# Ledger of designs, part 31: VHH binders against Probable sulfurtransferase

Target 1, 337 residues: Probable sulfurtransferase, of Methanocaldococcus jannaschii (q57909)
Amino acid sequence: MVEINLRELKKYANPFFLTIRKDKILVNNKRMARLSRTKMDKIEEEFGIPVIYSKTYEYVSTKVGRFINKHKIIAPRDIVIVGLSGGKDSLLLLHLLEVYRRKYGIKLIAVTVDVNIGGIRPWKEDTEGVKLIKHHCEMLNVPHIILKNDLDVVELSEILTKHSKGMEFSPCFSCSVIKRHLLGKLAKEIAENENIPYEKVKLAYGHNLDDNSDTILANIFKGERLKFMRPLTRFKYNEVDYQSFKIPLEECIIIRPMLPILERDIIKALEECGIEYYKDKDMCPYSRDRGDSVRRRCHEILEKLEEEIPNIREMVVSSALKTVEYYSKNPYGEDNL
Short names: E, the ipSAE of ESMFold2; O, the ipSAE of OpenDDE; V2, 0.75 times the mean of E and O plus 0.25 times the DockQ between their complexes.

## First folded at step 13 (VHH; framework vhh_gefurulimab)

Design q4 (from p2 with G98S; at its last look DockQ between E and O 0.91; V2 from the best seeds 0.86)
Fold by OpenDDE, look of step 13:
Structure q4 (fold): chain B 337 residues (1-337), chain A 121 residues (1-121)
Amino acid sequence: as target 1 above (337 residues)
Amino acid sequence: EVQLVESGGGLVKPGGSLRLSCAASGITLDYYTAAWFRQAPGKEREFVSAITLTDKTYYADSVKGRFTISRDNAKNSLYLQMNSLRAEDTAVYYCAASPIYRESWTEYQYWGQGTLVTVSS
């Protein structure tokens, strides 16, 4: 497969509004790309690959673009590390960020973390899932790194639970710690290698609107302080204590470009574009569908409410944000984990 | 398929100059750290030079001040200008690419077939 020549492509369309793969071109915004049916056909003829238009992908792309601009979560020449699990969220995120290589001159790196989950390794090399991930990275021409960790997150969670004052830690928490540890370490290394500030190396997570609204509701159910994810978070150095050892978490910037996007739209966009994704959650015994009962229940409740109130998840998030704004003047900013 | 193709190797006298080229296909070198390695007969492969994601350059101590690495994005090519060549620079030179900068050759994902440089009187 031949790499698409951008100079040639510019004759037909604005590449700032196209997601470019070796095997197909996705339209982020048809109008802004200056595309017509005739031009699409010409591109297909010239380059020998299909041009795919999806209304859902365009919708999502536009919304994410506005979100990125509004919150200034990506800056020119940023190095962006995408945590790529191969699932629907991370995979769509990778596709949507591809255009910013042209728009903002960012460097994009996809990183998959091979996590040990009670002996199960969904991201082990040579698995069908990882092969699929590699394929997408190849098609998108995105550098791909696989980071391995042998620590069992189930065992880690047991340690935390045992030494906690009545708190139960799920393996998902330890999984997040391991990922944060490895990605943060890599980000720091890159910043050092490139001699740039750590703020210029950003970790991109695929958290979406469902994730955020579920989290908010879960905290309400527990009677805890409202917690929600932010478009951009600065994390300070921290350590997670596992008694016999500590896991260091380097300071880093995490961005979440898809926070306003519904999971259903993510799925629909990928399907309409013919992008196959890895069902990594099916391989994890502690996934949302199988893990924390409160989280699952919250998801189910909100899913059901969506039938009657289509924008209920947006309303939940809006309510939380307005509450924080009312009681505090603190902007989005820093966290310790 | 990713391919890196080296060229420009040959016979040169001590004190002479040579320019190596590496043409990439299947990947955009600008998205990677690109590097030169070399392997002399009977020796292990060793780091020579690298140009990183943001065009920062690194050099082995043995070639610092004599060699210059550069990248042409339009041509998707990597270059190594070698000046003041010495007999000890005789080796097969390899072009390589990695997502990030590393000095260890084991960390690089893509490799060329190499080009022979012989420095002899």
Scores: ipSAE 0.898, ipTM 0.956, lowest interface PAE 0.5, mean pLDDT 93
Fold by ESMFold2, look of step 13:
Structure q4 (fold): chain B 337 residues (1-337), chain A 121 residues (1-121)
Amino acid sequence: as target 1 above (337 residues)
Amino acid sequence: EVQLVESGGGLVKPGGSLRLSCAASGITLDYYTAAWFRQAPGKEREFVSAITLTDKTYYADSVKGRFTISRDNAKNSLYLQMNSLRAEDTAVYYCAASPIYRESWTEYQYWGQGTLVTVSS
């Protein structure tokens, strides 16, 4: 495999709108890349790799790009850490962010967390899942780190459940705590060693429109304060109490560039671009926790409703956001009917 | 397929200068922390210098003020300018790369084959 020479590639197309892999080039925006069929053919001839045009990948790339610009999610020279599980969301996110190395001069680091799940380690370094992750990182020319944690997330969530006010905690909750803990520690260490502000090191999550709408509906059904995922969020330092010890969660900046993207479009984009990924069920026995959690039931409800009302998930998120914005700007304001 | 190839080593008298080069292929050095390590006979491999993701530079105390690390992203190459060389600088010098800054050699993912520097009268 040869490295793609950007100076030579620029003779045919604008690389600000191409996702560049060693084995293929993906078109993020054909018009903005200044591509034509003739130029695509010349690139394929000169570099010996295919140029893949997917209407779905272009749609997703363009929508994410507008979302990043609207919410100022990424700034020039940011360092962006992407957690990779080998699943669809994180892999697409990595591909979508790759172009920002050129557009904004960002540094991109992929991180896989080797988590202990009831004695099973789906992300242990020599597993097929991690081999797939390393392959994609190699093709995208992205540095990759594996962070290991031995605490059993099944046991951790049992501790939380036993000492909660009757709330049940799935192993997936503690898995998220461990990942946030390790990624947050890494982000803090990077900021310190690079001597840059903490705000310049961002944790990128692949949360999508399905995730956000599920979260909103679940909080409504629980009678809780509306919680929704924001494009960019500063999280304060916190700790999760596991009784005999606490797990610190460093303050950090979390970004969610794929929030406006439907899960089905993520899948379609990856498949049209020939990007292999692992299903969560194949990697982890607790993927999408099989318990009777409110969140899982909300996902099923919205999935069914989407068959009849295609934009239902967008409307759920839009309504919540508009309501919060309206009342924050006008505490005693008038209502329109 | 990743290769780091050092050059520029040789025999030099105390007080002299050498410039080491490391040409990278298979990875883009600009995406990594790039570093120099050295190993003298009978000793452990030790950190010499690093240039980080944001171009911050680090130096071991023993070489501060005498050595300068740099890289040329256009040539995908790492350099070490070594001035005021001492007999104690005699070692095999290695270039290495890691996703983030580390001083422990065990945490670096990619290594060159090394180039010998001998400082002798």
Scores: ipSAE 0.776, ipTM 0.907, lowest interface PAE 0.9, mean pLDDT 89
ESMFold2 (binder alone), look of step 13: mean pLDDT 87; pTM 0.887

Design q5 (from p2 with G98A Q109D; at its last look DockQ between E and O 0.92; V2 from the best seeds 0.86)
Fold by OpenDDE, look of step 13:
Structure q5 (fold): chain B 337 residues (1-337), chain A 121 residues (1-121)
Amino acid sequence: as target 1 above (337 residues)
Amino acid sequence: EVQLVESGGGLVKPGGSLRLSCAASGITLDYYTAAWFRQAPGKEREFVSAITLTDKTYYADSVKGRFTISRDNAKNSLYLQMNSLRAEDTAVYYCAAAPIYRESWTEYDYWGQGTLVTVSS
């Protein structure tokens, strides 16, 4: 497969509004790309690859673009590390961020963390899932790193639970800790190697609107302070204590470009574009459908409510944000974890 | 398929100069850290120079001040300008690419076939 020459492509379309793969081109915005059916056909003829237009992908792309601009979560020449599980969220995120290599001159790196989940290794090298992940990275011409960790997140969670005052820690928490640890460490290394501030190396997570609204509702169910995810979060250095050892979490910036996007639109966009994704959640025994009962219940409740109130998840998030504003607090402050 | 193809090697006298080139296909070098390694007969492969994601450059102590690494994004190529060559610089030179900067050759994902540089009187 031949790399698409951007100079040649510019004759037909604006590449700032195209996602470019070796095997296909996705249209982020047809109007802004200056595409017509005739031009699409010419591109296909000249480059020998299909130009794919998806109404849903365009919608999502536009919304994410506005979100990124509104909150200024990506700056020119940023180094962006995408946590790539191969699932629908992270994979779409990777595709959507590809255009910013041209728009903002960012460097994009995909990183997969091979986590040990009670002996199960969903991201073990040479698995079909990881092969698929590698394939997408290859097609997108994105550097890919696999980081391995042998610590069992189930065991880690048991340690935390045992030493907590009545709190139960899910393996998902320890999984997140391991990922944050490894990605943060890598980000720091890159910043040092490049001699740039750590703020220029950003971790991109694929959290979406469902995730955020589920989280908010879960906190309400527990009678706890409202917690919600922010477009950009600055995390300070911290350590997670597992008694016999501590896991360091380096200071970092996490961005979440897809926070306003519904999970159903993510799936639909990928399907319409013919992008196969790794069903990593099916391989995790502690996924949303199998794990924490509160999270699952919250998801189910909101899913059902969406039948009657289509924008219910947006309303949940809006309510949380307005609450913070009302009390004169900054919802986009610093976090320790 | 990713390919890195080195060229520019040859015979040169001590004190002479040579410019190596590496043409990349299948990947965009600008998105990677690109590096030169060399392997002399009977020796282990060793780091020579690298140009990182943000065009920061690194050099082995043995070549610092004599060699210059650069890349041309338009040509998707990597270069190594070698000046003041010494007999000890005789080796097969390899072009390599990795997601991020590393000094160990084991951490680079893509390699060329190499080009021979011989420095002899």
Scores: ipSAE 0.894, ipTM 0.955, lowest interface PAE 0.5, mean pLDDT 93
Fold by ESMFold2, look of step 13:
Structure q5 (fold): chain B 337 residues (1-337), chain A 121 residues (1-121)
Amino acid sequence: as target 1 above (337 residues)
Amino acid sequence: EVQLVESGGGLVKPGGSLRLSCAASGITLDYYTAAWFRQAPGKEREFVSAITLTDKTYYADSVKGRFTISRDNAKNSLYLQMNSLRAEDTAVYYCAAAPIYRESWTEYDYWGQGTLVTVSS
């Protein structure tokens, strides 16, 4: 396998628009990369690896790139931590961010959290899922860390449920608390050891358009405040109280570069590029398919509505954002339509 | 296949200098924290120096001011310039890489085979 020399690659294409793996090159934007069929052939000949052009990967890459630029999600020389579960969202996110090593000089670190879920450890280092994650990190030349936690998230959520006033906490809640705790702690440690501001170390999540639109609709149906995911969120220090101890959640910056991307486009892009991933059901017995029934129903409703209104999920998110912004600026009821 | 290959070790008199090199293949060294460790006979492997993701440098107290770590991304190589060498610097020196800065050798993923440095008259 040939190590890619960027100086040599630049003779044929602009690497700011190529995702580079040891085993293949993915085209993020053919025109901006200055690629032609002839140049792709020359790259394949010189480097001995295929150049994969997928219209879907290009579409997703371009849309994410515009989204990053519009919302200033990534700044030059940021350190970006990507949580990898082996699922579609996080793997695509890692591939899309790889190009920013060249474009913005960022550093990428992939992290898998080995959680204890009722004695089951889906992300234990010797599992097939983690072997797949390690393979992708090796191909993308991305350092990979496994963070282990022994606390059983099923038992943790039972503690919260027993001491709540009617609130039920699934193991997924405590799983997210453990992940946020470990990733936030790592981000703080990196900032300290690199002697850089905390805001330069960002936690990247693979949340997508389906996630965001489902969340909005579910809150509407529950009669809750409209909650939606932002492209970049600053989280303040917090704690989760498990009675005999508390789990600290350090201040951190979370980014969500894939928010405008439909789940089906994520899947299609990965498949067209030959990027293997694990299904959620295969990795965790407490997947979202076994969780909140209102959210599951909202997912189904939006899926069916997409058949008639292809952009319905975008419109749900857009309407929620515009409404909140409008009324935040006009608290007295004045309309300036 | 990831390989780290050290070179530049040898015999040197007290007060002398050596420059160690580590050539990396299979990884892009600029994406990792790179470090030097050493192991004297009968002792545990100990931290010598590291250069981090943002090129911050760290040194063990015993070598600070005498050793300089550097990295050349174009050559995918790590260096350790060792000046004012002392008998207690005698050890096998190892090149290592990890995702982030660590001083514990058990947290480094990639290792070279080592190069012997002997400081004696």
Scores: ipSAE 0.776, ipTM 0.909, lowest interface PAE 1.0, mean pLDDT 89
ESMFold2 (binder alone), look of step 13: mean pLDDT 88; pTM 0.896

Design q6 (from p2 with T33A G98A; at its last look DockQ between E and O 0.87; V2 from the best seeds 0.85)
Fold by ESMFold2, look of step 13:
Structure q6 (fold): chain B 337 residues (1-337), chain A 121 residues (1-121)
Amino acid sequence: as target 1 above (337 residues)
Amino acid sequence: EVQLVESGGGLVKPGGSLRLSCAASGITLDYYAAAWFRQAPGKEREFVSAITLTDKTYYADSVKGRFTISRDNAKNSLYLQMNSLRAEDTAVYYCAAAPIYRESWTEYQYWGQGTLVTVSS
């Protein structure tokens, strides 16, 4: 392959609006990149790789860009860790963040956590899923780390359930604890070794609009506080007690740049750009698609409602956010009095 | 294919200087932490120096004040300026890259073939 020299590419297009891979270039915004069909042809001829324009990828890229700016999600020279599972959300997120290397001078690191799920290791280094992840990281020129944990998350959640007064803990809970532990520890180590503030090292998650609206609806149906996902949140130090030992959760900054993006637009953008991914159900035996969770039921309800009210998911999230903002400014009456 | 290629090794008298170079291809070195390791005959590969993602520098105690690590993004290259060389610095010097700074050589993903530095009279 011909290596892409940014100085030569700048003769044809503004690379602040291109996602650059070794095997193809994706167009984040055709007008802002100063692209025409003629210039796309010239790039393809000079560099020997296709220039892919997807209207959906452009839409998603633009919406994420505005969201990042509005909520100050990413600052210049941040170090951003992207958790990669091989699924649609994290792979699109990685592609959308690649351009911020040029826009904001950020450093990107991709991380896969190799967890033990009842003796099954879906993210073991030799799996097809991890081979796909490594391929994408190679094409995007993004460093990739595999963090291994041997503790069986099925057994861990059984310990919690056995010693809880009526609460049940799925293996997914302990899986999230392990991931948070390893990623948080990595983020702290990086901040210390780079001698930068902890908030300059951010953990990026691929949560989307479906995830957030499903979460809100599920809490409504349970009669619980309206919990929702924020674009940027600071998690304090915590511990999870597994009886014979504790798992520390370091203070960290989590960002969710794709929070305003519908799941179907994520899928469509990846497919139109020819970016292969694995479905969640193909990687984990405890996938939400294999259970009867309240969250799955809420997802189905919102899908049906979208047929009649196309922007229902946005309205659900908007209502929750406006309510919290209103009461934060007018603090008579909080959720928990 | 990722390649790291060292050069600049050779024979030098004690007290002398050498500049090692490492040219990278297949990766953008600026996106990685980069390091120099060395291995003397019969000994384990040991950390010499590293430059981190944000250009912080680290040095083994045995080389502090004598060696300087740097990189040139335009040439996609890593350098080690070695001054006040001692017989104990005699080793094969390796260029390496990893996603983040580490001192353990086992955590580096990309390696050069090495360049021999001999410090003797």
Scores: ipSAE 0.777, ipTM 0.906, lowest interface PAE 0.9, mean pLDDT 89
Fold by OpenDDE, look of step 13:
Structure q6 (fold): chain B 337 residues (1-337), chain A 121 residues (1-121)
Amino acid sequence: as target 1 above (337 residues)
Amino acid sequence: EVQLVESGGGLVKPGGSLRLSCAASGITLDYYAAAWFRQAPGKEREFVSAITLTDKTYYADSVKGRFTISRDNAKNSLYLQMNSLRAEDTAVYYCAAAPIYRESWTEYQYWGQGTLVTVSS
């Protein structure tokens, strides 16, 4: 498969609004790409690959683009590391960020973490899932790194639970710690090697609107302070104590470009574009469907409510944000009612 | 399929100059770190020079001030300008690419077949 010549492609369309793969071109914005049916056909004829238009992919792309611009979560010449599990969220994220190689001149790197989950390794090399991940990276012409860790996240979580005062730690927490540890370490290495500020190396996570709204509701159910994810978060250096050893977490910036996107739209976009994704969650015994009962219940509740109130998840997030804003200005909750 | 093809090797006298080229296909070199390694007969492969994601350059101590690494994105090619060549520079030179820069050859994902450079009087 031959790399698409951008100079030639520019004759037909604006590449700033196309996701370019070796095997197909996805349309991020048809109008802005200046595409017509005739032009699409010409591109297909000249390059020998299909041009795929998906209404859902265009919708998602546009929304993510606005979100990125609004919150300024990506800057020109950033190095962006995508945590790539091969699942629907991370895979779509990778596709959507590809265009920014042209728009902002970013360097894009996909990183898969091979995590040990009670002896199960969904991202073990040579698995069908990892092969699929590699294939997508190849087609997108994105450098791919696989990082391995042998620590069992189930065992780690047991250690934390044992030494906690009544708190139970899910293996998912330790999984997140391991990923953060390895990705943060890599980001630091890159920053040092490139002699650039650490702020220029950003970790991109595929968290979406469902994830955020579920989290908010779960905290409400637990009677805890509201916690929600931000488009850009600066994390300070920290350590997670596992008694016999500590895992260092390097200072880093995490960005979440898909926070406003519904999971259903993510799935639909991938399906309409013919992008196969790895069902990594099915291989994890602690996935949302099998994990924390509260989180699962929250997801189910919101999913059911969406049938009657289509924007319920957006409203949940909006409510949380407005609440924080209000009380930051009015700490005593003064009201005229 | 990713291919890196080296060229420009040959016989040169001590004190002479040579320019190596590496043409990449299947990947865009600008998206990778690229490097030159060399292996002399009976010796281990050793780091020569690298250019990082942001075009920062690294050199082995033995070649600093004599060799210059560069990349041409339009041609999707990597170059190594070698000046003031010495007998000890005789080796097969390999072009390599990796997601990020590292000095160890084991960390590079893509390799060329190599080009022979012989420095002899």
Scores: ipSAE 0.898, ipTM 0.956, lowest interface PAE 0.5, mean pLDDT 93
ESMFold2 (binder alone), look of step 13: mean pLDDT 88; pTM 0.889

Design q7 (from p2 with G98T; at its last fold request DockQ between E and O 0.93; V2 from the best seeds 0.86)
Fold by ESMFold2, look of step 13:
Structure q7 (fold): chain B 337 residues (1-337), chain A 121 residues (1-121)
Amino acid sequence: as target 1 above (337 residues)
Amino acid sequence: EVQLVESGGGLVKPGGSLRLSCAASGITLDYYTAAWFRQAPGKEREFVSAITLTDKTYYADSVKGRFTISRDNAKNSLYLQMNSLRAEDTAVYYCAATPIYRESWTEYQYWGQGTLVTVSS
């Protein structure tokens, strides 16, 4: 494998616009990297690895970059924790953030949560899924941590369901609680040990445009408050009550840099760049797609609508955001009907 | 393949100084917390010093004020400057790396082979 000398690479291209792996280089923005075909050929010859140009990867990289800048999602010298499940979203997110180590001097840490799901541990260290995750982290030169949880999320969600007033909780809910607990605790520990403000340690999630638009539509169809995912969210301390004990959720900052990106563009970018990933169904018997029949139906509805209205998911999210902003500024009913 | 290679160990009289080096390959040491551990005969590995993701430094109480940890990103190397050495500093010293600050040796992911430091009259 090749250890790339950045000073030598700078002779051919601006590395602020290249995702650098030991086995290949991905082009985030060809023009801004100052690349030409002859320069790509010279890089391949000198470093012995391919330079991959994917129009989709460039599109996604550029859109995420604009989104980060617009919402000030990442600041210089932030410490960014990326939760890796081996799925498409988190792996693309890791690749897109790699360049920010050079661009903003961030520290990037990948974390996998080894969850107990009815006695099955899909993210146990010896699994093929974790081997794939470790391979990508090695290629990207990103430190990787596995956080283990022994509490059975199936049993935990049964406790919540038994003591609810008719609500049912899938194991996926308790998975998310456990992940938030462990990642939030880690972020707090890092901030304390580095003696930096908590706002400088951020949890990066790979939520995408499909996730956000599905959530909005599902809440509308359930008659619930319009909940949507924000580019950056400050969570206060909270707890989830499992009767005999409580699981604390530490104060933390969650960022979602891929929120404007369609799921199909994520898949296409990974495939065009030759980045292997695990499909959620292959890793977990309780994948996120199985947890809410209304939300699943909304996903299908929006997929069909996209055939006629390609930007429908963007419009769903945009309408929700515009409405919240408008009424936040005009709380007392000065409508522009 | 990740390799951490220590050097600079040897025999030193009490009160003397020694500088240990650790050259890393296969990882970029600046992306990790890097640390020195030591193990005296018949004892468990113990934490000596660490330099964190943001270059904060930590020292075991027994070495504080006498040892200085540093790293050189250009050389991908970690150093331990050891001054005012004492007989109880005699041990095999190990270079180690892990993603975040830890004091337990069981939580470190990468290890060197060790270099012997002997402090004797």
Scores: ipSAE 0.810, ipTM 0.919, lowest interface PAE 0.8, mean pLDDT 89
Fold by OpenDDE, look of step 13:
Structure q7 (fold): chain B 337 residues (1-337), chain A 121 residues (1-121)
Amino acid sequence: as target 1 above (337 residues)
Amino acid sequence: EVQLVESGGGLVKPGGSLRLSCAASGITLDYYTAAWFRQAPGKEREFVSAITLTDKTYYADSVKGRFTISRDNAKNSLYLQMNSLRAEDTAVYYCAATPIYRESWTEYQYWGQGTLVTVSS
């Protein structure tokens, strides 16, 4: 498959509003791309690949674009590392960020972490899931790295639980720690290699509106301080203590471009675009659907409420944000983990 | 399929100059760290030079001041200008690409077939 020549493509459409794959072109914004049916047909004829228009993908793309601009999530010439699990969220994120290679001149790198979950390795090399991930990276012409870690996150969580004062740590927490550790380390290495500030290397996570609203509600149910995810978070250096050893977490910046996007729209966008995604959550015994009972319950509650109140998740997030603004008058900023 | 194709190798006298080229297809070199390695007969493959994601350049001590690595994004090509060549520079030169800069050849994902450079009087 031949790489699409951008100079030629510019004759028909504005590439700043197209997601370009080797096997197809996705339309991020039809109007801004200056596309007509006739032009789409010409592109298909000339390049021999389909031009896919999805209303949902356009909607999501537009919303994410506004979100990125509003919160200044991405800057020109940033190096963006996408945590790519192959799931729906990370995969859509990768597609949506592709256009910024042209818009902002960013460097995009996809990184998959091969995590050990009680002996299960959903991202083991040569699995069908990883093959699919590699395929998408190839089609998008995005460099792909697989990072391996042999530490069992189930065992790690048991250690934390055993030494905690009544707190239970899920394997998901340790999984997040391992991912943060490896991705942060990589980001630091890149910053050093390129001789650029660490702030120029950003980790992109696929957290969405469902994730954020679930988190907020879960904290409410626990009677804890409201916690929610931010569009851009600066994390300081930290260490997670596993008694016999510590896992270092390097300072880094995490961005979450899809925070305003509903999971249902993510799925619909991928489906309409014909993008197959890896069902990594089905392979994890501790996924949201199987793991933390509180998280699951919160998700179910909000899902049910959405039937009556379509924007309930947005309202939950809005309420939390307004509360913080009212009482602290501080912007989004820093976290330690 | 990703392909890296080297060219420009040949016979040159000591003190002479040669320019190697590497044409990439299937990947955009600008999105990768691109590098030159070389392997002399009976020796291990060794790092020569690299150009990183942000066009930062690295050189082996043995070639510093003599070799210059560059990339042409429009042509999707990598180059190595070799000046003041020495007999010890005789080797097969390989073009390689990897997402992140590394000096070890084991860390590179894509390789060319190589081009022979012979420096002899």
Scores: ipSAE 0.894, ipTM 0.952, lowest interface PAE 0.5, mean pLDDT 93
ESMFold2 (binder alone), look of step 13: mean pLDDT 88; pTM 0.888
ESMFold2, fold request of step 14: ipSAE 0.792, 0.794, 0.775; ipTM 0.914, 0.914, 0.905
ESMFold2 (binder alone), fold request of step 14: mean pLDDT 88, 88, 87; pTM 0.887, 0.887, 0.886
OpenDDE, fold request of step 14: ipSAE 0.894, 0.890, 0.893; ipTM 0.955, 0.954, 0.954

